# VHH binders against Protein GET4 (MDC12.19): the designs that were tried, part 24

Target 1, 324 residues: Protein GET4 (MDC12.19), of Arabidopsis thaliana (Mouse-ear cress) (q6gkv1)
Amino acid sequence: MSRERIKRELPPVQEHIDKLRKVIEEGNYYGALQMYKSISARYVTAQRFSEALDILFSGACIELEHGLVNCGADLAILFVDTLVKAKSPCNDETLDRIRCIFKLFPRVPVPPHLVDVSDDEDVQNLQESLGEARSRVENLTSFLRAAIKWSAEFGGPRTGYPELHAMLGDYLYTECPELDMVRISRHFVRAEDPEKFASMLVNFMGRCYPGEDDLAIARAVLMYLSMGNMKDANFMMDEIKKQAETKNPELSESDLIQFISYLLETLQRDALPLFNMLRVKYKSSIDRDQLLNELLDEIAERFYGVQRKNPLQGMFGDIFKMMG
Key: E = the ipSAE of ESMFold2; O = the ipSAE of OpenDDE; V2 = 0.75 times the mean of E and O plus 0.25 times the DockQ between their complexes.

## First folded at step 8 (VHH; framework vhh_7b2m_4)

Design k5 (from d2 with Y32H S50T K58R L103I; at its last look DockQ between E and O 0.01; V2 from the best seeds 0.00; counts 0 for: placed apart)
Fold by ESMFold2, look of step 8:
Structure k5 (fold): chain B 324 residues (1-324), chain A 118 residues (1-118)
Amino acid sequence: as target 1 above (324 residues)
Amino acid sequence: EVQLVESGGGLVQAGGSLRLSCAASGFTFSDHAVGWYRQAPGKQRVVVATIYSGGSTRYSNSVKGRFTISRDNAKNTVYLQMNSLKPEDTAVYYCAAGIPWYIREDSWGQGTQVTVSS
């Protein structure tokens, strides 16, 4: 009934921000979180979205700066939820706020967990560090997934604003304790920054994971091709050859990389039989990763009109996999 | 090129104190969480303390109350004050900062040796 009356009775936003900063500085982080949620909810109910956004942004930033990722991420996600309620357009000002929040998510090195002797206390310390890293990644993912969805609904591309994908891929690559190159690559191919993606793959090759270098490159190129993006697929292959030859000379001897090179030539022609022959000839390399066959089926459909093995995956599959 | 250099290690008797320094070059500490880590011979490298960009600190249970992590952003340096040292604190101590992959060469340096004699 009288929402405008409630709106007029609320105090100035800066007074709330100042008070909550003092609560945080006194070390009462949980109390501050509850106050941020309660106060922002009153502004949202009063349809004073700008004030709610200011409070949530301030709270997310302060909590994250203090390493309180669960608290800060809760407020960051609520900030994005409030953007949706306010029907805020995907513009530079709002993206700047999301960018600022992202940069404040802590990056905390986890000790290398190599095979060496440790006692129960050392194992407990490492497991706590790994658990904290997983929690940070889960929280950041929830925040940026919400932001990607918001951007697609309010003026950005259907797959989401590209820089948000770059931010998520960046954080996953360095901060997730279990390196998931497939997930990382799915974001980077949507980031509209093939040079950065190539640089990331060169960095990955420097980590010296045996037998993974050519697979990572093949996935990246095939993902671009499955989206119909011949330009970035060719750029990736050319750039990797420039940047990686001295760092990984064995790469030029990979049958899988040879297959990718021939595939790129084949897709420029009306040559479905040659495409099929290449898949047979390089079957042992392709079978090293089940995803490669899935991507090749998608490529065959896009370039030659061949029905994919799993039609549901082709229509919604990328969205479903990114949601996980 | 991003580098972190540890210093201040040495030999000290049990109950003594020592102060480690971690100096950054090629980037500024003020925007980053920085941690001190240690590795005893034949043991897993473990976190000792973390300081966040906002100044909050976190400590492992084994050092809480004895060690203090601090930062001096003007000098681009993070410190570890170690009091009431015990023989089990003997290790190589490393510092590391959480920075994006595209501006760092992700390697651990030599560290600084701390030896606590009984």
Scores: ipSAE 0.578, ipTM 0.842, lowest interface PAE 1.9, mean pLDDT 85
Fold by OpenDDE, look of step 8:
Structure k5 (fold): chain B 324 residues (1-324), chain A 118 residues (1-118)
Amino acid sequence: as target 1 above (324 residues)
Amino acid sequence: EVQLVESGGGLVQAGGSLRLSCAASGFTFSDHAVGWYRQAPGKQRVVVATIYSGGSTRYSNSVKGRFTISRDNAKNTVYLQMNSLKPEDTAVYYCAAGIPWYIREDSWGQGTQVTVSS
């Protein structure tokens, strides 16, 4: 007599959400996390993806609201994973949910490196604070990276939904103790908001080490160009020139900035020889960062059809771009 | 401080229509989803309709085809057009700022009574 396991009909989501909220309110955050995972998995198994997503969304938000970044992030990532399993399209509803979760990630000022740490206790506290900041950034990065990938796969642009890139770039710029401008710029060039990106770069110019300002600008412009986005590349350069005239009059004297200006003009014309001449003429400035050479190779390929000598380098570059 | 003020409720006969309004303040209205909820006597509060920041809408099955949610961002106002009303639609209707399953306590209106007579 095969005990037909009476598939107990899963209860309404509201019942679970209410119960789980109480568990969190009681301070059992880890227990709640496990329960969210277990309960949502049952709905996923039953192919009730909408309900699973509701549960996970609720959990992520509540955990984050209570300051449990790790728990909230885990549920947020699971939320995105469930979107993928459900083959959920990139739509306003889902994007609003992602945005809601994002806004709940804490922003905590990181002490400037120059904090006159006078005693061992202060040093320890600073280290702990930095560690926590790194952890928060890692958690958010994991979440938004997953979301970006999801959006690219299910109806967004090939590179991911632009607003998600803007979110991640902004958070990395403001919350990461160690600024990775390459990583940040890669997200901003995909955010389809060159005005915001320009503003960020101008802000960065005011706080960066000497010699990093022109490099960051050049990198940004070349990244746009490598993507075939001449419009935003030109906009970026114009906007930065406009803003920098008052803040950094010497910026225009940079060889690298001059190179970028000439490059932009050259790319508007079928002038591969001139492009090559510029690379040779400004080689010393370009070689300040190997990434600039890589970007220029990509630009040459895109604009002039010049084949890269090492096709494998291009493939690895794309993979790293996706992993960043 | 988030403020939501509902209006437009009242007594209506079955088959009739009502239009509810919710005036919002204290937050960037255009960047937030807003929704209508209802609570019948002795029952839990349930979502009726949501309009997201991008303008897309979602409805509960019970009101689909009869109710229409809309928003005017210039006026910071959300509307609920209710047509073909039924006695089962009798409830206190609440406006909320946020996404279903995560609404902050301070993001609810006081509600407006809708009574549909047979």
Scores: ipSAE 0.697, ipTM 0.902, lowest interface PAE 0.6, mean pLDDT 91
ESMFold2 (binder alone), look of step 8: mean pLDDT 80; pTM 0.816

Design k6 (from f1 with V34M S50T L103I; at its last look DockQ between E and O 0.86; V2 from the best seeds 0.71)
Fold by ESMFold2, look of step 8:
Structure k6 (fold): chain B 324 residues (1-324), chain A 118 residues (1-118)
Amino acid sequence: as target 1 above (324 residues)
Amino acid sequence: EVQLVESGGGLVQAGGSLRLSCAASGFTFSDYAMGWYRQAPGKQRVVVATIYSGGSTKYSNSVKGRFTISRDNAKNTVYLQMNSLKPEDTAVYYCARGIPWYIREDSWGQGTQVTVSS
């Protein structure tokens, strides 16, 4: 057996695709999944990454098209893992492939209302639908998290390619049964689309979460600031204030929103004492969410160079080391 | 509904040139990769050229250096400039929305005949 003979036994991608289509037409989607994995692994071992990527891309798309989200997501994640192994650059060709896979994930509205309180089957069907939505979101998140990481490693921005963040943020907001506005906002601030982010926050305010409206806005603005993005922070604040005049006039009464407005003006200046005074004056509003304090510490470090040591990491950690 | 309408095919002598056009509608054209495919008599349809949403291009080996794919996002149109045509280029040419190894059935044009005489 020679090395040359082993290489001859890896046929063209088209032959594998044709065979796998027959398996899919027979309805054997899980068998096809295992074949996609096995065949792509042989090409990866032979360092024929382009062919492995073609097979995995085709398989992910076909499984998703047939509604097999778990199978398709598994292949999509393996596609991204293979991009990493191949050291594939973050270019428009590869981003188009990722977008193609993303667009095949289902978008299924699941309104959170009981259709019939007197029917146990309807309640069970609704709970199953919500569980399916959670599973789809988890699968999509795993795929795009891997893609974001890949893009940051291979030629995209250090925070990940913006469109990937936009896709994930949008999917989380529209398809996840349990809204996590912190996670959603972290993606949108990296998406380079402050207009869409502002529109999403306005939509969120219209869903009647009155105790969370000003917090969601404050988190978004502070997240932009913690990244040094004054431009989008100011845009967000201006756009939300415009919308408050017509949709949510009570927002103008929020002390937290007042704090954010003054903070934006303060950061235009070399004014650390004023920054500290604002944090004291608005402490009760800021303390409503520990994340706000964490973001403000990051902002102080970025804009004023303030460095703080965590006492629990330092003093108490050293004491425990001396005892043990 | 995705609609792709090819034009510009015809009869040409070997060594000649043709320019194919594909008018697209029913989707956000600038967001998608587009491609040209061809099907010779008795053979399966194969990729000729792809242009990605960011403008980069790829060509099959048989047409590299002779064919040029381009797009005009303002006109929602994809072009294939075909130079130094050979009898082997005789085929029905299809415009498609998407990327090789996965094109949806509803994402193909009707095709335009290209015939290259010796």
Scores: ipSAE 0.597, ipTM 0.876, lowest interface PAE 1.8, mean pLDDT 86
Fold by OpenDDE, look of step 8:
Structure k6 (fold): chain B 324 residues (1-324), chain A 118 residues (1-118)
Amino acid sequence: as target 1 above (324 residues)
Amino acid sequence: EVQLVESGGGLVQAGGSLRLSCAASGFTFSDYAMGWYRQAPGKQRVVVATIYSGGSTKYSNSVKGRFTISRDNAKNTVYLQMNSLKPEDTAVYYCARGIPWYIREDSWGQGTQVTVSS
């Protein structure tokens, strides 16, 4: 007698969402997390993806609203994973949900300067605060990285939806205790907002150590060029020149900045020999960062068809760029 | 402070039309999805229509083809054009800021009564 497993019809999503909200309100955040996961999984198994997404979205937002970053992030990531399973297209509805979740991630000012913390207790508190900041950044990064990947796969640009890059770049710049300008710049060059990127770089110039400002600018311009984006590369350089004239008149004297200026002119011409000459002439400045050489190799390939000696390095570089 | 003020409700005969308006203030209007909800007596509040920040729209099945949600970002106003009204559409209609399944308590209007007579 084959016990026809009475496929218990899944209840309306609203009932679950209401119940789970109560659980969170009662302070059982971790219990709620497990319940969200379990319940949403049942809907996914039933191929009721829309309802699963509603549950996960609700959960992510409510957890984050209550300050539970880890729990909220877990649900947010699961939300994106479910999007992938559902093959959900990159549309306004989903993007608005992602934005909503993003806005709920806390922004906590981290003291830039290790205040002469004379007391052991203060040092411990600072370390804890830094640890928490790192955890928040990691959680958000995981979430938005997944979202970027999803958007690239399901109807967005090949590199991901530009606004998601902007969101991630901004959060990394403002909330990360240790600034990784390479990582930040990689997101901003894909955000299709060179004005915002320029403003950020100018802000950074006011905060950075000597010798980091021209490098950051050069890197940004070369990243645009490596992507074949001459327009935004030129815009960036022009905007920075405009703003720097007032703030840092010495910037124009940088060999690296001069190199970038000549490079931009050279790339407008079919002048591979001149390109190579510039690389040799400014080699000492370019060698300040290995990434600049890599970017220049990419530029040579893109603009002049120069084959890279190690094609495998290029493939791995692209993968790492997507994972960063 | 977020403020949402609904208008345009009233009594209408079956088959008639109404246009609801919601004036928004206290936030960057263009950055948020907006929605219309309704609550009939003794029933739960349900979503009727949503217009997302990008301008796309979504409707409940019960109102598809009859209702149209739109927004004017310059006026910070969201609209609900209701055509071919039915007695079943009788409810208090609420404007809300945000996306279904997560709307903050401070993101609701006071509501406007819509009554459709047979």
Scores: ipSAE 0.733, ipTM 0.911, lowest interface PAE 0.6, mean pLDDT 91
ESMFold2 (binder alone), look of step 8: mean pLDDT 89; pTM 0.901

Design k7 (from d2 with Y32N V34M S50V S53T L103I; at its last look DockQ between E and O 0.73; V2 from the best seeds 0.78)
Fold by OpenDDE, look of step 8:
Structure k7 (fold): chain B 324 residues (1-324), chain A 118 residues (1-118)
Amino acid sequence: as target 1 above (324 residues)
Amino acid sequence: EVQLVESGGGLVQAGGSLRLSCAASGFTFSDNAMGWYRQAPGKQRVVVAVIYTGGSTKYSNSVKGRFTISRDNAKNTVYLQMNSLKPEDTAVYYCAAGIPWYIREDSWGQGTQVTVSS
């Protein structure tokens, strides 16, 4: 007598969401996390993806709202994973959900490096705060990286949905204790908002160490160019010049900035020889950062069809760019 | 403080039409999805229509083809055009700022009564 396992029909999602909310309100955050995972998995197994997504979205938001960043992030990541399993298209509904989750990630001011830590207790507190900040950034990064990948795979641009890049770049810039301008810039160049990116760079110019400002600008422009985006590259340079004239009049005297200006003009013409001459002439300035050379190689390939000596380096570079 | 004020409710005969409005304030309207919900006597509150930040819309099956949600970001107002009304549409209609399954408690309107007579 084959015990026909009466496939108990899964209850309405609302019932689960309400019950789980109560569990969180009672302070059982970790228990709730496990329950969200277990319950959503049952819906996924039943190929009821819409309901699973509703549960996970609700859970992520509620956990984050209560300040449980790790728990909320776990559910947010699981939400995106479920999107992938469901082959959910990149649409307004899903993007709004992602945005909603993103907005719930806390932003906590990080003490500036110059905090005169007078005693051991203060040092310990600072270290703890920094650790927490790093953890928050890592959690958000994991979530948005997954979302970016999802969007690229299911109907967004090849590089991912631009707004998601803007979100991640902004959060990294404002919340990360250690600024990684390369990583930040990689997201901003994909955000299709050169005005916001320019504003961020101008802000950075006021915060950076001497000699980092022109490098950051050059890197940004070259990143646009490496992507074949001459329009935004030119816009960036023009906007920075406008804004910097008042804040840093010496910026225009930078060899690296001059190089970028000439490069932009050169790329508007079929002038590979001139391109090469510029690289030689400004080699000392370009060599300040190896990434600039790499970007210039990519630019040469894209604009002039110059083959890279090591094609494998290009492939791995693209993968790392996607993982960063 | 988030404020949502519904208007346009009332008594209408079956087959008639109503247009609800919700005036929003206290938040960036354009950055939020907006929705209409309804609650019939003795029943749970259910989503009727949602309009997302990108302008896409979603409707419950019961109102699809009859109701239209729209928004005017310049006026911070969301609308619900209700056509071909039925007695079963009788409920208190609520405006909300946010996405279904996560709406903050302070992001609900007070509601407007819609009564459809047979």
Scores: ipSAE 0.851, ipTM 0.953, lowest interface PAE 0.5, mean pLDDT 91
Fold by ESMFold2, look of step 8:
Structure k7 (fold): chain B 324 residues (1-324), chain A 118 residues (1-118)
Amino acid sequence: as target 1 above (324 residues)
Amino acid sequence: EVQLVESGGGLVQAGGSLRLSCAASGFTFSDNAMGWYRQAPGKQRVVVAVIYTGGSTKYSNSVKGRFTISRDNAKNTVYLQMNSLKPEDTAVYYCAAGIPWYIREDSWGQGTQVTVSS
């Protein structure tokens, strides 16, 4: 290869990366962030999207590796924005890049509620740690929500690429200071990994959250059913019964769990009167969470053709679920 | 500790073929993109081929049509079949775990020499 051929092929991206490495080695991470943004914008303007994506990917990974979560997340989000501008397809290379960025987000091994607080200085340190965790979760969520939306638009499933949902659900469950099991479950039912979802729910029951065990299971099963996914709904119930036999034997005493078991059998048959009878019989259990009624309305529509009481609310509800 | 061991290099006449192998350990092989890179004397290390976790491949223009990257996840091994070799292909060839433009310093092999004579 001639030197001129090599120079023509290397200098735009490699020369920039070499300069950015020097800036980072000098400890100027924010300066490097601004350079990543400026240089990538020039490539976007020139319609050289592949090179812009290379620079943004490199920058996101390097900033995250150095612990600069805000800086790295900015570049990760811009990377996804650039995928959208480029109309990039949801393919192996891009999914691997997103996974690589995701893996560089920090993880904290001990939940704050397990730390014994002994004085005012410890309280201030705990508050700072919680704020940092919330910031990391918000940054990760912004990145992956953008990626899920991009995947749905450019060749992935309408609900978003399953592995992206799995990554976000897992991170929310393990790293968020305040657990939102409804939000977490919405991602896991779209993740095409019911075994992992079942294991997560069994772990949740082991944390001894009083009065939420049967609700969490019911939400998961009803969410699968509202999507028409009988296979994973049945798998979830079977796996929960199997794994929770000794951990939470009181589940067999739950009226709500009994309702879910009968519901699964009823939906295998053309038995709308039985479906309605079950909703009346178990109304007290179902009313413990209004989401259960909303999901049952969706299930009735899907399996029996029953018209929704407010079709526009259902449509807006789906949109809000995707946004959350 | 990531370990990557390249083998299969050697001396070959122009137009000949070689098959490089890279045995990997210390990480979950199937979860990682793998690549072959090469460095000629006095030159920068450059990408030759990448294989992603889903099996898709990407090649530099200088080797497209002549080289084939493949992987065996059961054996934790990535391969580079090099056909129609040219003197310009002479370099040390490195295996790496990762994606171009972000490869950790500890994710490179030691390299294997490929020499193509006229």
Scores: ipSAE 0.752, ipTM 0.916, lowest interface PAE 0.8, mean pLDDT 86
ESMFold2 (binder alone), look of step 8: mean pLDDT 85; pTM 0.861

Design k8 (from d2 with Y32H V34M S50T I99F L103I; at its last look DockQ between E and O 0.86; V2 from the best seeds 0.74)
Fold by ESMFold2, look of step 8:
Structure k8 (fold): chain B 324 residues (1-324), chain A 118 residues (1-118)
Amino acid sequence: as target 1 above (324 residues)
Amino acid sequence: EVQLVESGGGLVQAGGSLRLSCAASGFTFSDHAMGWYRQAPGKQRVVVATIYSGGSTKYSNSVKGRFTISRDNAKNTVYLQMNSLKPEDTAVYYCAAGFPWYIREDSWGQGTQVTVSS
């Protein structure tokens, strides 16, 4: 009539780890993946979360070390899911383990621009390499996004632990075949490392993306301001102006950069009319990217109390920030 | 190349003390969890203590209260203060960069012998 109550003794974690390492040594990486999942699930069911986490951590690291990025990422994501189930606090032990897993994701140079596309084999090899890079970036993003969410929920800052944002932003900048500077910048403004972010933007300017330099700078500064972070916004502007003398001296002639400079001065005042006048005067520069207007609306709300005209768009804007 | 060099081992009488040191190079020391491990005669290598990048520590039950792991990030050095030593503590002690359930082959030191006489 009732379900038979079975209380099972679970062996020490070391015995499982030893057996799984032997399966890996025999080259059976997918078999080991299934064993990692099955064994860890038994420990989760028994509410022995520490042991489940040890098994999943070990498996993620070993699979990634052997180049099995999909298998390793699957276990890394399950490791973070298990942290959530265990209500594990955001502490240095767990952050160290996440950093360890992150460092095991491969770093592969972006294919050179000088590839001879007249060779059919070279074109096919390039397309396969780009597909592998996209898959690798997707796997890492899923892992670190889950970790950021976990950190915000269980004792880290509400925006997520800064180092996790720094790791994801850096990986996206160096390893993604298609640069998405908005996505990258959203992570860096939460990374509490404005010097690293400025260095990344200076590097971006050196890649000769015409028409994108002043937009990337403006987005970064406006993102800091939308969070109320005047200190890092000013640091970023000062650092970029200093370095523009050598790498992009024409930035001093950008109307958008001029707008940003005046905006920084204006936000120190009870000067909503001046803020509005600047938006009108520089409208053509601001309209180059719809995100700039969304950020300025957020800035107006934060600094001057102005109610947003499109509350639903603000909710979607917050979703885009998290999706980046 | 990662290099981990243990020192401070030797022969001690039961109840005595030893301080092990591990000098590390070839990696960003402050970002890594560090650990002490030991291998008793005829046994597998097992974790003794771990110290994480933020300074928190974890100990095996057999040494808790007697051993203290510490780190000096300015000197790239990990220490193990071993007090109230017992004959059961006799082993080769290894320093490693990593975690009990994942340590790269090249992240081990060469070991230092600790012998505790009864």
Scores: ipSAE 0.604, ipTM 0.867, lowest interface PAE 1.5, mean pLDDT 86
Fold by OpenDDE, look of step 8:
Structure k8 (fold): chain B 324 residues (1-324), chain A 118 residues (1-118)
Amino acid sequence: as target 1 above (324 residues)
Amino acid sequence: EVQLVESGGGLVQAGGSLRLSCAASGFTFSDHAMGWYRQAPGKQRVVVATIYSGGSTKYSNSVKGRFTISRDNAKNTVYLQMNSLKPEDTAVYYCAAGFPWYIREDSWGQGTQVTVSS
């Protein structure tokens, strides 16, 4: 007598959401996390993806609202994973949900200057604060990276939805104790907001070490060019020149900035020989960062059809670009 | 502080129309999904319509084809055009910023009464 496993109909999502909210309110955050995972998994197994997403979204938001970044991030990531399983299209509803979750991630000012922490206790506190900041950034990065990948796969631009890049770039710039300008710039060039990017770079110029300002600008412009985006590359250069004239008049004297200016002009013409001459002439400045050479190789390929000597290096570069 | 102020409710005959408005302040309106909810006496609050930041809309089955949600970002206002009203539409209507499964307590308006007389 085959015990027909009476497929117990899953209850309305509201009942679960209400129950789980109470658990969180009682302070059982970890228990709630496990329950969210277990319950949502049952809905996924039943191919009730919409309801699973509702549960996970609710959980992510509530956990984050209560300051539980790790728990909230786990649920947020699971939310995105469920989107992928559901083959959910990149639409306004989902993007708004992602934005909602993003906004709930805490922003905590990290003291820029290692204040003369004379006391061992102060040093310890600082280290803990830095550790927490890194953890928050890692959690958010994991979440938004997954979201970017999802958006690229299910109806967004090939590189991911631009606003998600903007979100991640902004958070990395403001919340990461160690600024990775390469990583930040890679997101901003994909955010389709060159004005915001220019403003960020100008802000960075006021905070950076000597010699990092022209490099950051050059990198940004070359990244746009490597993507075939001449419009935003030119906009960036113009906007930075406009803003820097007042803040850093010496910027225009940088060999690297001059190189970028000439490069932009050269690329408007079918002038591969001139392009090569510029690379040779400004080699010392370009060699300050290996990434600049890589970007220039990509630019040569895109604009002039110059084949890279090592095609495999290009493939790996693209993969790393996607993983960054 | 988030503020949501509903208006436009009232008494209307069956088959009539009303237009609700919700003025929002205290947050970046253009970046948020907005929704209309209603609560009938003795019943739970339910979502009626949602408009997302991108302008897409979602409606409950009970109001689909009769109600239209819209927004004016320049005025920080969300609207609910209610046509072909029925007695079962009688409820307190609330404006909210957010999503049906997550709305902060401070993201609710005071509500506006809609009464449809048979």
Scores: ipSAE 0.799, ipTM 0.932, lowest interface PAE 0.6, mean pLDDT 91
ESMFold2 (binder alone), look of step 8: mean pLDDT 83; pTM 0.839

